# Designs tried in a protein design chat: VHH binders against Formamidopyrimidine-DNA glycosylase (mutM). Part 20

Target 1, 288 residues: Formamidopyrimidine-DNA glycosylase (mutM), of Thermomicrobium roseum (b9l1z5)
Amino acid sequence: PELPEVETIRRTLAPVLIGALVIGALRGEHPEDILLDPWPVFARRVRRHRIVALERRGKYLAARFEDGDRLVIHLGMTGELRLSHPATAPGKHCHLALVLRSLRPLPPSLVDQRQRFLLRYLDIRRFGRIALLDQAGWETFTARLGPEPLDPTLDPRALWSRLRERRTAIKAALLDQALLAGIGNIYADEALFQARLHPARRCQTLSLDEVERLLVALRTVLSAAIENAGTTIRDYRDGQGRAGSFQSRLQVYGKPAGTPCPRCGTGLARIRIAGRSSVFCPRCQPLH
Key: E = the ipSAE of ESMFold2; O = the ipSAE of OpenDDE; V2 = 0.75 times the mean of E and O plus 0.25 times the DockQ between their complexes.

## First folded at step 8 (VHH; framework vhh_8cml_1)

Design q1 (from p2 with E100S T101D; at its last look DockQ between E and O 0.82; V2 from the best seeds 0.00; counts 0 for: pae E 4.8 > 2)
Fold by ESMFold2, look of step 8:
Structure q1 (fold): chain B 288 residues (1-288), chain A 123 residues (1-123)
Amino acid sequence: as target 1 above (288 residues)
Amino acid sequence: EVQLVESGGGLVQPGGSLRLSCAASGFTFSDYTMGWFRQAPGQEREFVALISRSGDSTDYSDSAKGRFTISRDNAKNTVYLQMNSLKPEDTGVYFCARGSDWEYFESWGMDVWGQGTQVTVSS
């Protein structure tokens, strides 16, 4: 999950989670790959927290508690958050669950007679991460992250100044969460295609006009992905268990080399940048 | 001092094998995801393999899948990369890396790096 998938999860979980009280936690298959803390410490520390907000910073979801502590979740490649009735059996790869009590009515399919429901964390590959941070820890952590690309106050000149100092390929820079928070392989490729920029362009060679165009492309692609509930290639689901639909709108990401460019018909090319495939149109996105 | 020290690199013929080791010290090794990256001259450092804290889950680049195997021994504080069916394009410096608490998918998500070990595959 990248920014659009995490934002969709935030929006679909928020109506259920905000106001709920965490009353306990259930151990699943392999919480040790997911949790920062040992299980006994986590299970004790998470209790008695009321969720007052569900926030997102880049690819990170944060449930903020009344006392200012946050449960911070990174879904990795295959993490999923799933609401379930307490009687529902856990699916495969469930590594932990929160036991929550709602102070508002919820459907009987979700809550038991004591208004309890579960938030389960499932993760096939177990590269996701969950930690409880106090306010100081959250501030220290988020200080390392770059600005939100969808923040309308983000100044293109400030971004351009940062890029002028870099010799790396622009795609590698877009994947750097310290530069801009929340962009991954899917949306980097899509935005570079829309901006007509070659993924191997060296950051220091970009003009201010090109950076402005890139930022507009990023915002357009990310907003459209959120509007379409994100991209599901295999595993991503929103907070209601539904797949995203943006995969039908992808222009370059994941397409085999030689596939006709949707803009000009030229065969798409594939190169490797930072160990990941990058798909682009060599005519629409010239290196020079 | 947090340290990662790679070993096991060398010169090998195409089709040959090498086993890289990375000895970790100065931190609780079992608390961290570990990875291998490589860099050829004039190219950007690229992802090769990743292994979860417990060792039960792994991920590989397309070029490594089927030929390379990452493993770890948490009792010995060591992560390994078994490289089989080596090709000239595998030539480069191989780096062991420790994932940060939150990001371990690309080089920017690694907070500690080893010095690297040279692997050369010549015809």
Scores: ipSAE 0.231, ipTM 0.640, lowest interface PAE 4.8, mean pLDDT 88
Fold by OpenDDE, look of step 8:
Structure q1 (fold): chain B 288 residues (1-288), chain A 123 residues (1-123)
Amino acid sequence: as target 1 above (288 residues)
Amino acid sequence: EVQLVESGGGLVQPGGSLRLSCAASGFTFSDYTMGWFRQAPGQEREFVALISRSGDSTDYSDSAKGRFTISRDNAKNTVYLQMNSLKPEDTGVYFCARGSDWEYFESWGMDVWGQGTQVTVSS
């Protein structure tokens, strides 16, 4: 999941989670692979916290508690958050669940007679992470992340200046959460295609005009993805178990080499950057 | 002191195999995702393989898939990289790394690195 998917998940879960009280936690299959704390510690710490906000920062989801603590969630590659009725059996690859009590009316399909419901974390590959941070920990954590690409106050000139300090390809830089938060392999390829920039272009060689074009492209693609509930490649699901639909609008990501470019018809190319495949149009996105 | 020490590198012919080892010390090994990266001369350090804390989940770069296998022995505080069907383009310094960030596919998601072990594939 990237920025659009996490934002979609946030929007899906916020109406239910905000105001809810965490009353306990249920151990799943492999909580130790997910939690930064040992299970007994986590289960104790998370109890009796009321959620007052559901925030997103980059690819991270953060439930803010009344005392300022935050339950921070990274979904890895296959992580999923699912709302569930307490009587519903856990599915495969469920590693933990929060037991919550709602103070607002919820449908009987979600809550029991005691107004309890579950937030289950599922993760096939178990590369997701969950941590409970205090306010200071959260500040330290978020300080490591770059600005939000959708923040209208983000100055392309400032971004340009920062890029000039990097010795990497632009695709690699976009994947670095310290440069910009929330961009992954999908939207890096899509944005670069939209901006007509070769993924292997060195950051230092980019002009201000090119960076401005890239920022516009990022904002366009990310916003469109959010409007279409994110991209479903395989396992992505929002908080209600629904797939996104932006995958049908992908221009280059995931397509085999030789696939005609949707813009010019030239066969798409696939190269490896920082160990990850990158799809681009050699005509639309020239290296030189 | 937190430390990672790689071993097992060397010279091998194309089509050959190597098994890299990385011995960890100074921290609770089983609490961390571990990974392998490599860097060829004049190239950027690139992701090769990743393994979850328990060892039950793995991920590979496209170039490594089908040829390389990452594994770990938590009792021995060691992570391994079995490399088969080696190619000249696999030549480089291979680094073991500890994951401390929640993004593990890039070098910036790792906080502890070994000194590296040289792998050379040449006829």
Scores: ipSAE 0.104, ipTM 0.596, lowest interface PAE 3.0, mean pLDDT 92
ESMFold2 (binder alone), look of step 8: mean pLDDT 84; pTM 0.849

Design q2 (from p2 with L50A S52T E100S; at its last look DockQ between E and O 0.77; V2 from the best seeds 0.00; counts 0 for: pae E 4.2 > 2)
Fold by OpenDDE, look of step 9:
Structure q2 (fold): chain B 288 residues (1-288), chain A 123 residues (1-123)
Amino acid sequence: as target 1 above (288 residues)
Amino acid sequence: EVQLVESGGGLVQPGGSLRLSCAASGFTFSDYTMGWFRQAPGQEREFVAAITRSGDSTDYSDSAKGRFTISRDNAKNTVYLQMNSLKPEDTGVYFCARGSTWEYFESWGMDVWGQGTQVTVSS
């Protein structure tokens, strides 16, 4: 999951989670692979916290509690958050669940007679992470992340200046969460295509104009993806278990080499950058 | 001092096998995802394999799948890479890395690196 997927999950869960009280936690299959804390510590710490906000920072989801603590979630490769009725049996690969009490009416399909419901964390590959951070921990954590690409106050000139200090390819830089938060392999390829920039272009060689185009492209693609509930390639699901729809709008990501460019018809090319497959149009995105 | 030290590299013929080891010290080994990366001459460093903290789940690059196996012994503070059916394309310096809390499969997400061990596959 990238920025659009996590944002979609946030938007899906926010109406239910905000205002809810965590009254307990249920142990699943392998919480030790997911949690920063040992299970007994986590189960104790998370209790009796009311969620007052559901935030997103980059690829991270954070439920903010009334005391300022945050439940921070990274979904890894296959992580999923699912709302569930307490009577519903856990599915496969469920590693933990929060037991919550709703202060507002929820449908009988989701809540029991005591207004309780579950937030389950599922993860086939178990590379996701969940941690409970205090305010200071949160600030330290987020200081590692670059600005939000959708932040309207993000200055292209500042971004350009930072890029000039990097010796890597532009796609590698885009994947670095310290440069910009939330961009992964899908939207890096899509944005670079939209911006007509070769993914292997060195950061130092980019002009300010090119960086401006890139930022516009990032914002355009990310916003469109959010509006279409994210991209489901395989496992991504929102908070209600629904697939996204942006996969039908992808221009270059995931397409085989030789596929006609949707813009000019030239066969798309595939290379590896920073260990990731990168699809681009050699005509629309010239290296030189 | 936090440290990773790789060993086990060498020269092998195509089709041969090597087992790399990485000894960790100076931190709680079991708290971190571990990974292997490699860098061929003139190429960028690339992801090879990753393993969860408990060792119960693994991930591989496309080139490594079916041939390489990552494992770990938390009691020995060691992560391993068994490499079978080696090809000339596998030649490069292999690096052990400690994953950050969240990003395990990207080089920028790794906060501790070993010095690397040379693997050469040649007839």
Scores: ipSAE 0.399, ipTM 0.735, lowest interface PAE 1.5, mean pLDDT 93
Fold by ESMFold2, look of step 9:
Structure q2 (fold): chain B 288 residues (1-288), chain A 123 residues (1-123)
Amino acid sequence: as target 1 above (288 residues)
Amino acid sequence: EVQLVESGGGLVQPGGSLRLSCAASGFTFSDYTMGWFRQAPGQEREFVAAITRSGDSTDYSDSAKGRFTISRDNAKNTVYLQMNSLKPEDTGVYFCARGSTWEYFESWGMDVWGQGTQVTVSS
């Protein structure tokens, strides 16, 4: 999951989670791969916390509690958050769940007689992470992250000045969460295609106009992905268990070499940048 | 003092095998996801393989999948990369890396790197 999937999860979980009280936690199969804290510490610290906001920073989801502490979640490659009735069996790869109580009525399919429901964390590959951070810990952590690409106050000149310091390929820079928070392989390829920039372009060679075009492309692609509930290739689901639909709108990501470019018909090419396959149109995205 | 020390690199003919080791010290090894990356001259480091804290789950780059195996021995504070069916494209410096306790294991999520060990695949 990248920024659009995490934002979709935030939007679809927020109506249920905001206002809920964490009354406990349930161990699943392998919480030790997911939690930064030992299970007993985590289970004790989450109790009696009321969620007052559900926030996102880059690819990180944060449930903010009324005392200012945050439960921070990174989904890794295959993490899923799922709301469920307490009587529902967890299924495979559930590593932990929060037990929550709503002070507002929720549908009987979700809550038991005591208004309890579960937020389960499932993760086939177990590369996701969950931790409690206080405000100082959150500030320290987020200081390492670059600006939000969808923040309308992000100045293209500031981004350009940071890119001038780099000799690496622009796609590698887009994957760097310290440059811009939330962009991964899917949306880097899509945005570079829309901006007509070759993924191997060296960052220091980009003009301000090209950086402006890239930022517009990023915002366009990310916003469209959010409007379509994110991209599901195999595993991603929103907070209500639904697949995203943006995969049907992908222009280059994941397409075989030789596939006709949706813009000009030229066969798409594949190269590797920083260990990731990059798909691009050699005509629309010339190297220079 | 946190250290990662790779070993096991060398010159190998195409189709050959190598086993890389990475000895960790100065931190609680079992608390961390570990990974292997590689870098050819003039290129960015690229992901090769990662393994969870427990060792129960692994991930591989497309080029490594089916040929390479990452493993770990938490009692010995060591992570390994068994590389089989080596190709000239696998040539590069191989780095052991420690994932941050918090971040996902892309190269920017790694907070400690070894010095690297050279792997050269040529006839």
Scores: ipSAE 0.320, ipTM 0.693, lowest interface PAE 4.2, mean pLDDT 88
ESMFold2, look of step 8: ipSAE 0.297; ipTM 0.680
ESMFold2 (binder alone), look of step 8: mean pLDDT 83; pTM 0.840
OpenDDE, look of step 8: ipSAE 0.229; ipTM 0.654
ESMFold2 (binder alone), look of step 9: mean pLDDT 83; pTM 0.842

Design q3 (from p2 with S61E E100S S107P; at its last look DockQ between E and O 0.66; V2 from the best seeds 0.00; counts 0 for: pae O 6.0 > 2)
Fold by OpenDDE, look of step 8:
Structure q3 (fold): chain B 288 residues (1-288), chain A 123 residues (1-123)
Amino acid sequence: as target 1 above (288 residues)
Amino acid sequence: EVQLVESGGGLVQPGGSLRLSCAASGFTFSDYTMGWFRQAPGQEREFVALISRSGDSTDYEDSAKGRFTISRDNAKNTVYLQMNSLKPEDTGVYFCARGSTWEYFEPWGMDVWGQGTQVTVSS
């Protein structure tokens, strides 16, 4: 999941989670692969916290508690958050669940007679992470992340200046969460295609105009993805278990080499950048 | 002191095999995702393989799929990379790394690195 998917998940879960009280946690299959704390410690610490906000920062979801602590969640590659009735079976690959009490009316399909419901974390590959951070920990954590690409106050000139300090390919830089938060392999390829920039272009060679074009492209693609509930490649699901629909609008990501460019018809190319597959149009996105 | 020490590198002919080892010390090994990266001369360090804390889940770069296998022994505080069907383009310094962030496919997601072990594939 990238920025659009996590944002979609946030929007889906926020109406239910905000105001809810965590009253306990249920152990699943492999919580030790997910949690930064040992299970007994996590289960103890998370109890009796009321969620007052559900925030997104880059690819991270953070439930903010009354005391300023945050439950920080990274979904890895296959992580999923699902709301469920307490009587519903967890299914496969469920590694833990929060038991929450709602202070607001919820449908009987979600809550039991005691107004309890579950937030389950599922993860096939178990590369997701969950941690409880205090306020200071959260600040330190977020300080490592770059600005939000959708932040209207993000200055292209400032971004340009930062890019000039990098010797890496622009695709690699976009994947670095310290440059910009929330961009992954999908939207890096899509934005670069939209901006007509070769993914292997060196950051330091980009002009200000090119960076401005890239930022516009990022904002366009990310916003469109959010409006379409994110991209479902395989296992992505929002908080209600629904797939996104932006995959049908992808221009280049995931396409086999030789696929006609949706813009000019030229066969798309596939290369590896920083160990990640990168698809681009050699005509629309010239290296030189 | 937190430390990673790679071993097992060397010179091998195309089609040959090597098994890299990385010995970890100074931290609770089983609490961390581990990975292998490589860097060819004049190239950027790139992702090769990743393994979950328990060892039950793995991921590979496209070029490594079907040829390389990452594994770990938590009792021995060691992560391994079995490399088969080696090619000249596999030549480079291979680094063992500990995951510190929740981004695993880039070097910036790792916080502890070994010194690396040289792998050379040449006829």
Scores: ipSAE 0.025, ipTM 0.373, lowest interface PAE 6.0, mean pLDDT 92
Fold by ESMFold2, look of step 8:
Structure q3 (fold): chain B 288 residues (1-288), chain A 123 residues (1-123)
Amino acid sequence: as target 1 above (288 residues)
Amino acid sequence: EVQLVESGGGLVQPGGSLRLSCAASGFTFSDYTMGWFRQAPGQEREFVALISRSGDSTDYEDSAKGRFTISRDNAKNTVYLQMNSLKPEDTGVYFCARGSTWEYFEPWGMDVWGQGTQVTVSS
């Protein structure tokens, strides 16, 4: 999951989670692979906390508690958050669950007689992470992250000035969470195609006009992905267990080399940048 | 003190193989996700491979899939990278790294680095 998938999860979980009281936690298969804290510490610390907000920073989801502590979640590659009735079986690869009580009515399909429901964390590959951070820890952690690409106050000139300090490929810079938070391989390729920029283009060679086009392209692609509930290639699901639909609108990502460019018909090319496959149109996205 | 020490680098022709080793000391090795990164001259460090704490899950950068294998021996506190079918594009300094927090696919998610071992693939 990249920014659009995490934002979709935030939006679909928020109506259920905000206002709920965490009354406990249940062990799953391998909580030690997911939690930064030992299970006994986590289970004790999470109890008796009311969720007052569900926030996102880049690819990170944060449930903020009344006391200012946050439960911070990174889904890795295959993490899923799933709401369930307490009687529902956990399914494979469930590593932990929060037991929550709603202070407002919820559908009977979700809550039991005690108004309890579960938020389960499932993760096939177990590269996701979950931690409790206090406000200072959250501030220290998020200080390492760049601005949100969808923040309307992000000044293209400020972004351009930062890019002029770099000699790396623009694709590599887009993957750097310290530059812009939340962009991964899918949306970097899609935005660079939209902006007509070669992924190997060196950052210091970009004009202000090119950076403005790139930022517009990023916002367009990310917003469209959120409107279509994100991209599901294999595993991503939203907070209600539903697949995203943006995969049918992808223009370059994941396409075999030689596939006709959707804009001009030229065979798409593949190269490796920053350890990742990059797909682009050599005619629409010239290097020079 | 916490240390990671790489070995096994060298000069090899295209199509050749190398096995890198990384000896870990000063911490409970089995508690940590471990990774390999590489850095070509004039380039940023880039992700190569990642292995979970138990060793049961791995991930690789796209071009390494099918050619490289990361493994670990928790009894020996060692992580390995078997590199087959090497290409000139694989040339660089290879670093062993310990994952400390959230993101393991970028250098900023690692808190301990080895000194690196040079891998050169040239005809």
Scores: ipSAE 0.143, ipTM 0.577, lowest interface PAE 5.3, mean pLDDT 88
ESMFold2 (binder alone), look of step 8: mean pLDDT 84; pTM 0.842

Design q4 (at its last look DockQ between E and O 0.75; V2 from the best seeds 0.00; counts 0 for: pae E 5.2 > 2)
Fold by OpenDDE, look of step 8:
Structure q4 (fold): chain B 288 residues (1-288), chain A 122 residues (1-122)
Amino acid sequence: as target 1 above (288 residues)
Amino acid sequence: EVQLVESGGGLVQPGGSLRLSCAASGFTFSDYTMGWFRQAPGQEREFVALISRSGDSTDYSDSAKGRFTISRDNAKNTVYLQMNSLKPEDTGVYFCARGSTWEYFEWGMDVWGQGTQVTVSS
């Protein structure tokens, strides 16, 4: 999941989670692969916290509690958050669940007679992470992340200046969360295609105009993805277990080499950047 | 002191195999995702493989898939990289790294080893 998927999950879960009280936690299959804290410690710490906000920062979801603590969630590659009735079976690959009490009416399909519901964390590959951080921990954590690409106050000139200090290819830079938060392999390829920039272009060689185009492209692609509930490649699901639909709008990501470019018809190319496949149009995105 | 120490690198012919080891100390090894990266001369450091805390899940770069296998022994505080069917383009310094941000890239790692040289040549 990248920025659009996590944002979609946030939007889906926020109406239910905000105001809810965590009354307990249920141990699943492999909580030790997911939690920063040992299970007994986490289960104790998370109890009796009321969620007052559901925030997103880059690819991270953070439930903010009344005392300023945050439950920080990274979904890894296959992580999923699922709201469920307490009587619903956890299914496969469920590693933990929060038991929450609703302070507002919720559908009977979600809450039991005691107004309880579950937030389950599922993760096939178990590369996700959950941590409970205090305010200081959260500040330290977020300080490592770059600005939000959708922040209207983000100055392309400032971004350009920072890029000029990097020795990497532009796609590698985009994947670095310290440059911009929330961009992964999908939207890096899509944005670069939209901006007509070769993924292997060196950051130092980019003009301000090119960076401006890139930022516009990022905002366009990310916003469109959010509006379409994110990209479902395989396992992505929002907070209601629904797939996104932006995958049908992908221009280049994931397509085999030789696939006709949706813009000019030239066969798409595939190269490796930072060990990850990168799909681009050699005509639309010239290296020189 | 938190430390990672790689070993097992060397010179091998194309088609050969090597097994890299990374010994961890100074932290609870089983609490961290571990990964391997490599850097060829004049190139960027690139992701090679990642393994979950328990060792039950792995991920690989496209170049590594089908040839490399990452594994770990939490009892020995060691992560391994079995490299088969080596190619000249696999030549480079291989680094062991500790994951801290759950990303699959260099910035997501907070502890690095000194690296071990792997040279694939006829």
Scores: ipSAE 0.149, ipTM 0.607, lowest interface PAE 2.8, mean pLDDT 92
Fold by ESMFold2, look of step 8:
Structure q4 (fold): chain B 288 residues (1-288), chain A 122 residues (1-122)
Amino acid sequence: as target 1 above (288 residues)
Amino acid sequence: EVQLVESGGGLVQPGGSLRLSCAASGFTFSDYTMGWFRQAPGQEREFVALISRSGDSTDYSDSAKGRFTISRDNAKNTVYLQMNSLKPEDTGVYFCARGSTWEYFEWGMDVWGQGTQVTVSS
């Protein structure tokens, strides 16, 4: 999951989670791969927290509690948050669950007679992360993240100044969460295509005009992805268990080499950058 | 002092094998995702493999799948990369890296080893 998928999860979980009280936690298969704290510490510390907000920073979801503490969740590549009735079996790859009590009416399919439901964390590859942070820990953690690409106050000149100091490929820089928070392979390829920038372009060679164009492209692609509930290739589901639909609107990501460019008809090319496949149009996105 | 020290690199013919090791010290090794990356001269570091804290889950780059195996021994504070069916394209400096407590890709690696050279040539 990238920014659009995490934002969609935030939006679809918020109506259920806000106001709920964490009663406890259930151990699943491999919580040690997910939790930053040992299970006993996590299970003890998460109890008796009432969720007052559900927030997002980059690819990180944060349930903010009444006392200012936050449960911070990073879904990695295959993490899923799933609401379920307490009687429902956990299914494969469930590594932990929160036991929550709702003060609001919820459907009988989700909640038992005591208004309890589960928030399960499932993760096939187990690269996601979950921790409880106090306010100071949250501030320290988020200080490491770059600006939100959808923040309308983000100055293209400030971004350009940071890029001028780098000799890496622009796609590698877009994947760096310290530069811009929330962008991964899908939306880097899509934004670079829309901005007409080759993924191997070296950051220091970008003009201010090119950075402005890139930021507009990022905002356009990310906003459209959120409007379409994100992209599902394999596993991503929103907070209600539904697949995203943006995959049908992808222009370059995941396309085989030779596929006609949707803009000009030239065969798309594939190269590797930062260990990941990058798809681009060699005519629309020339290398300087 | 937090340290990662790679070993096991060398010169090998195409089709050959090498086993890289990374000795970790100065931190609680089992708390961290670990990875291997590589870099050819003039190129960016490239993801090769990741392994979860417990060692039960792994991920590989497309070029490494089916040929390379990452493993770890938490009792010995060591990460390994078994590289089989080596190709000239695998030539480069191989780095062991520790994931931060929150991240697990190159942008989330907070400690790097100095690297070990792997050369695949006739």
Scores: ipSAE 0.173, ipTM 0.603, lowest interface PAE 5.2, mean pLDDT 88
ESMFold2 (binder alone), look of step 8: mean pLDDT 85; pTM 0.854

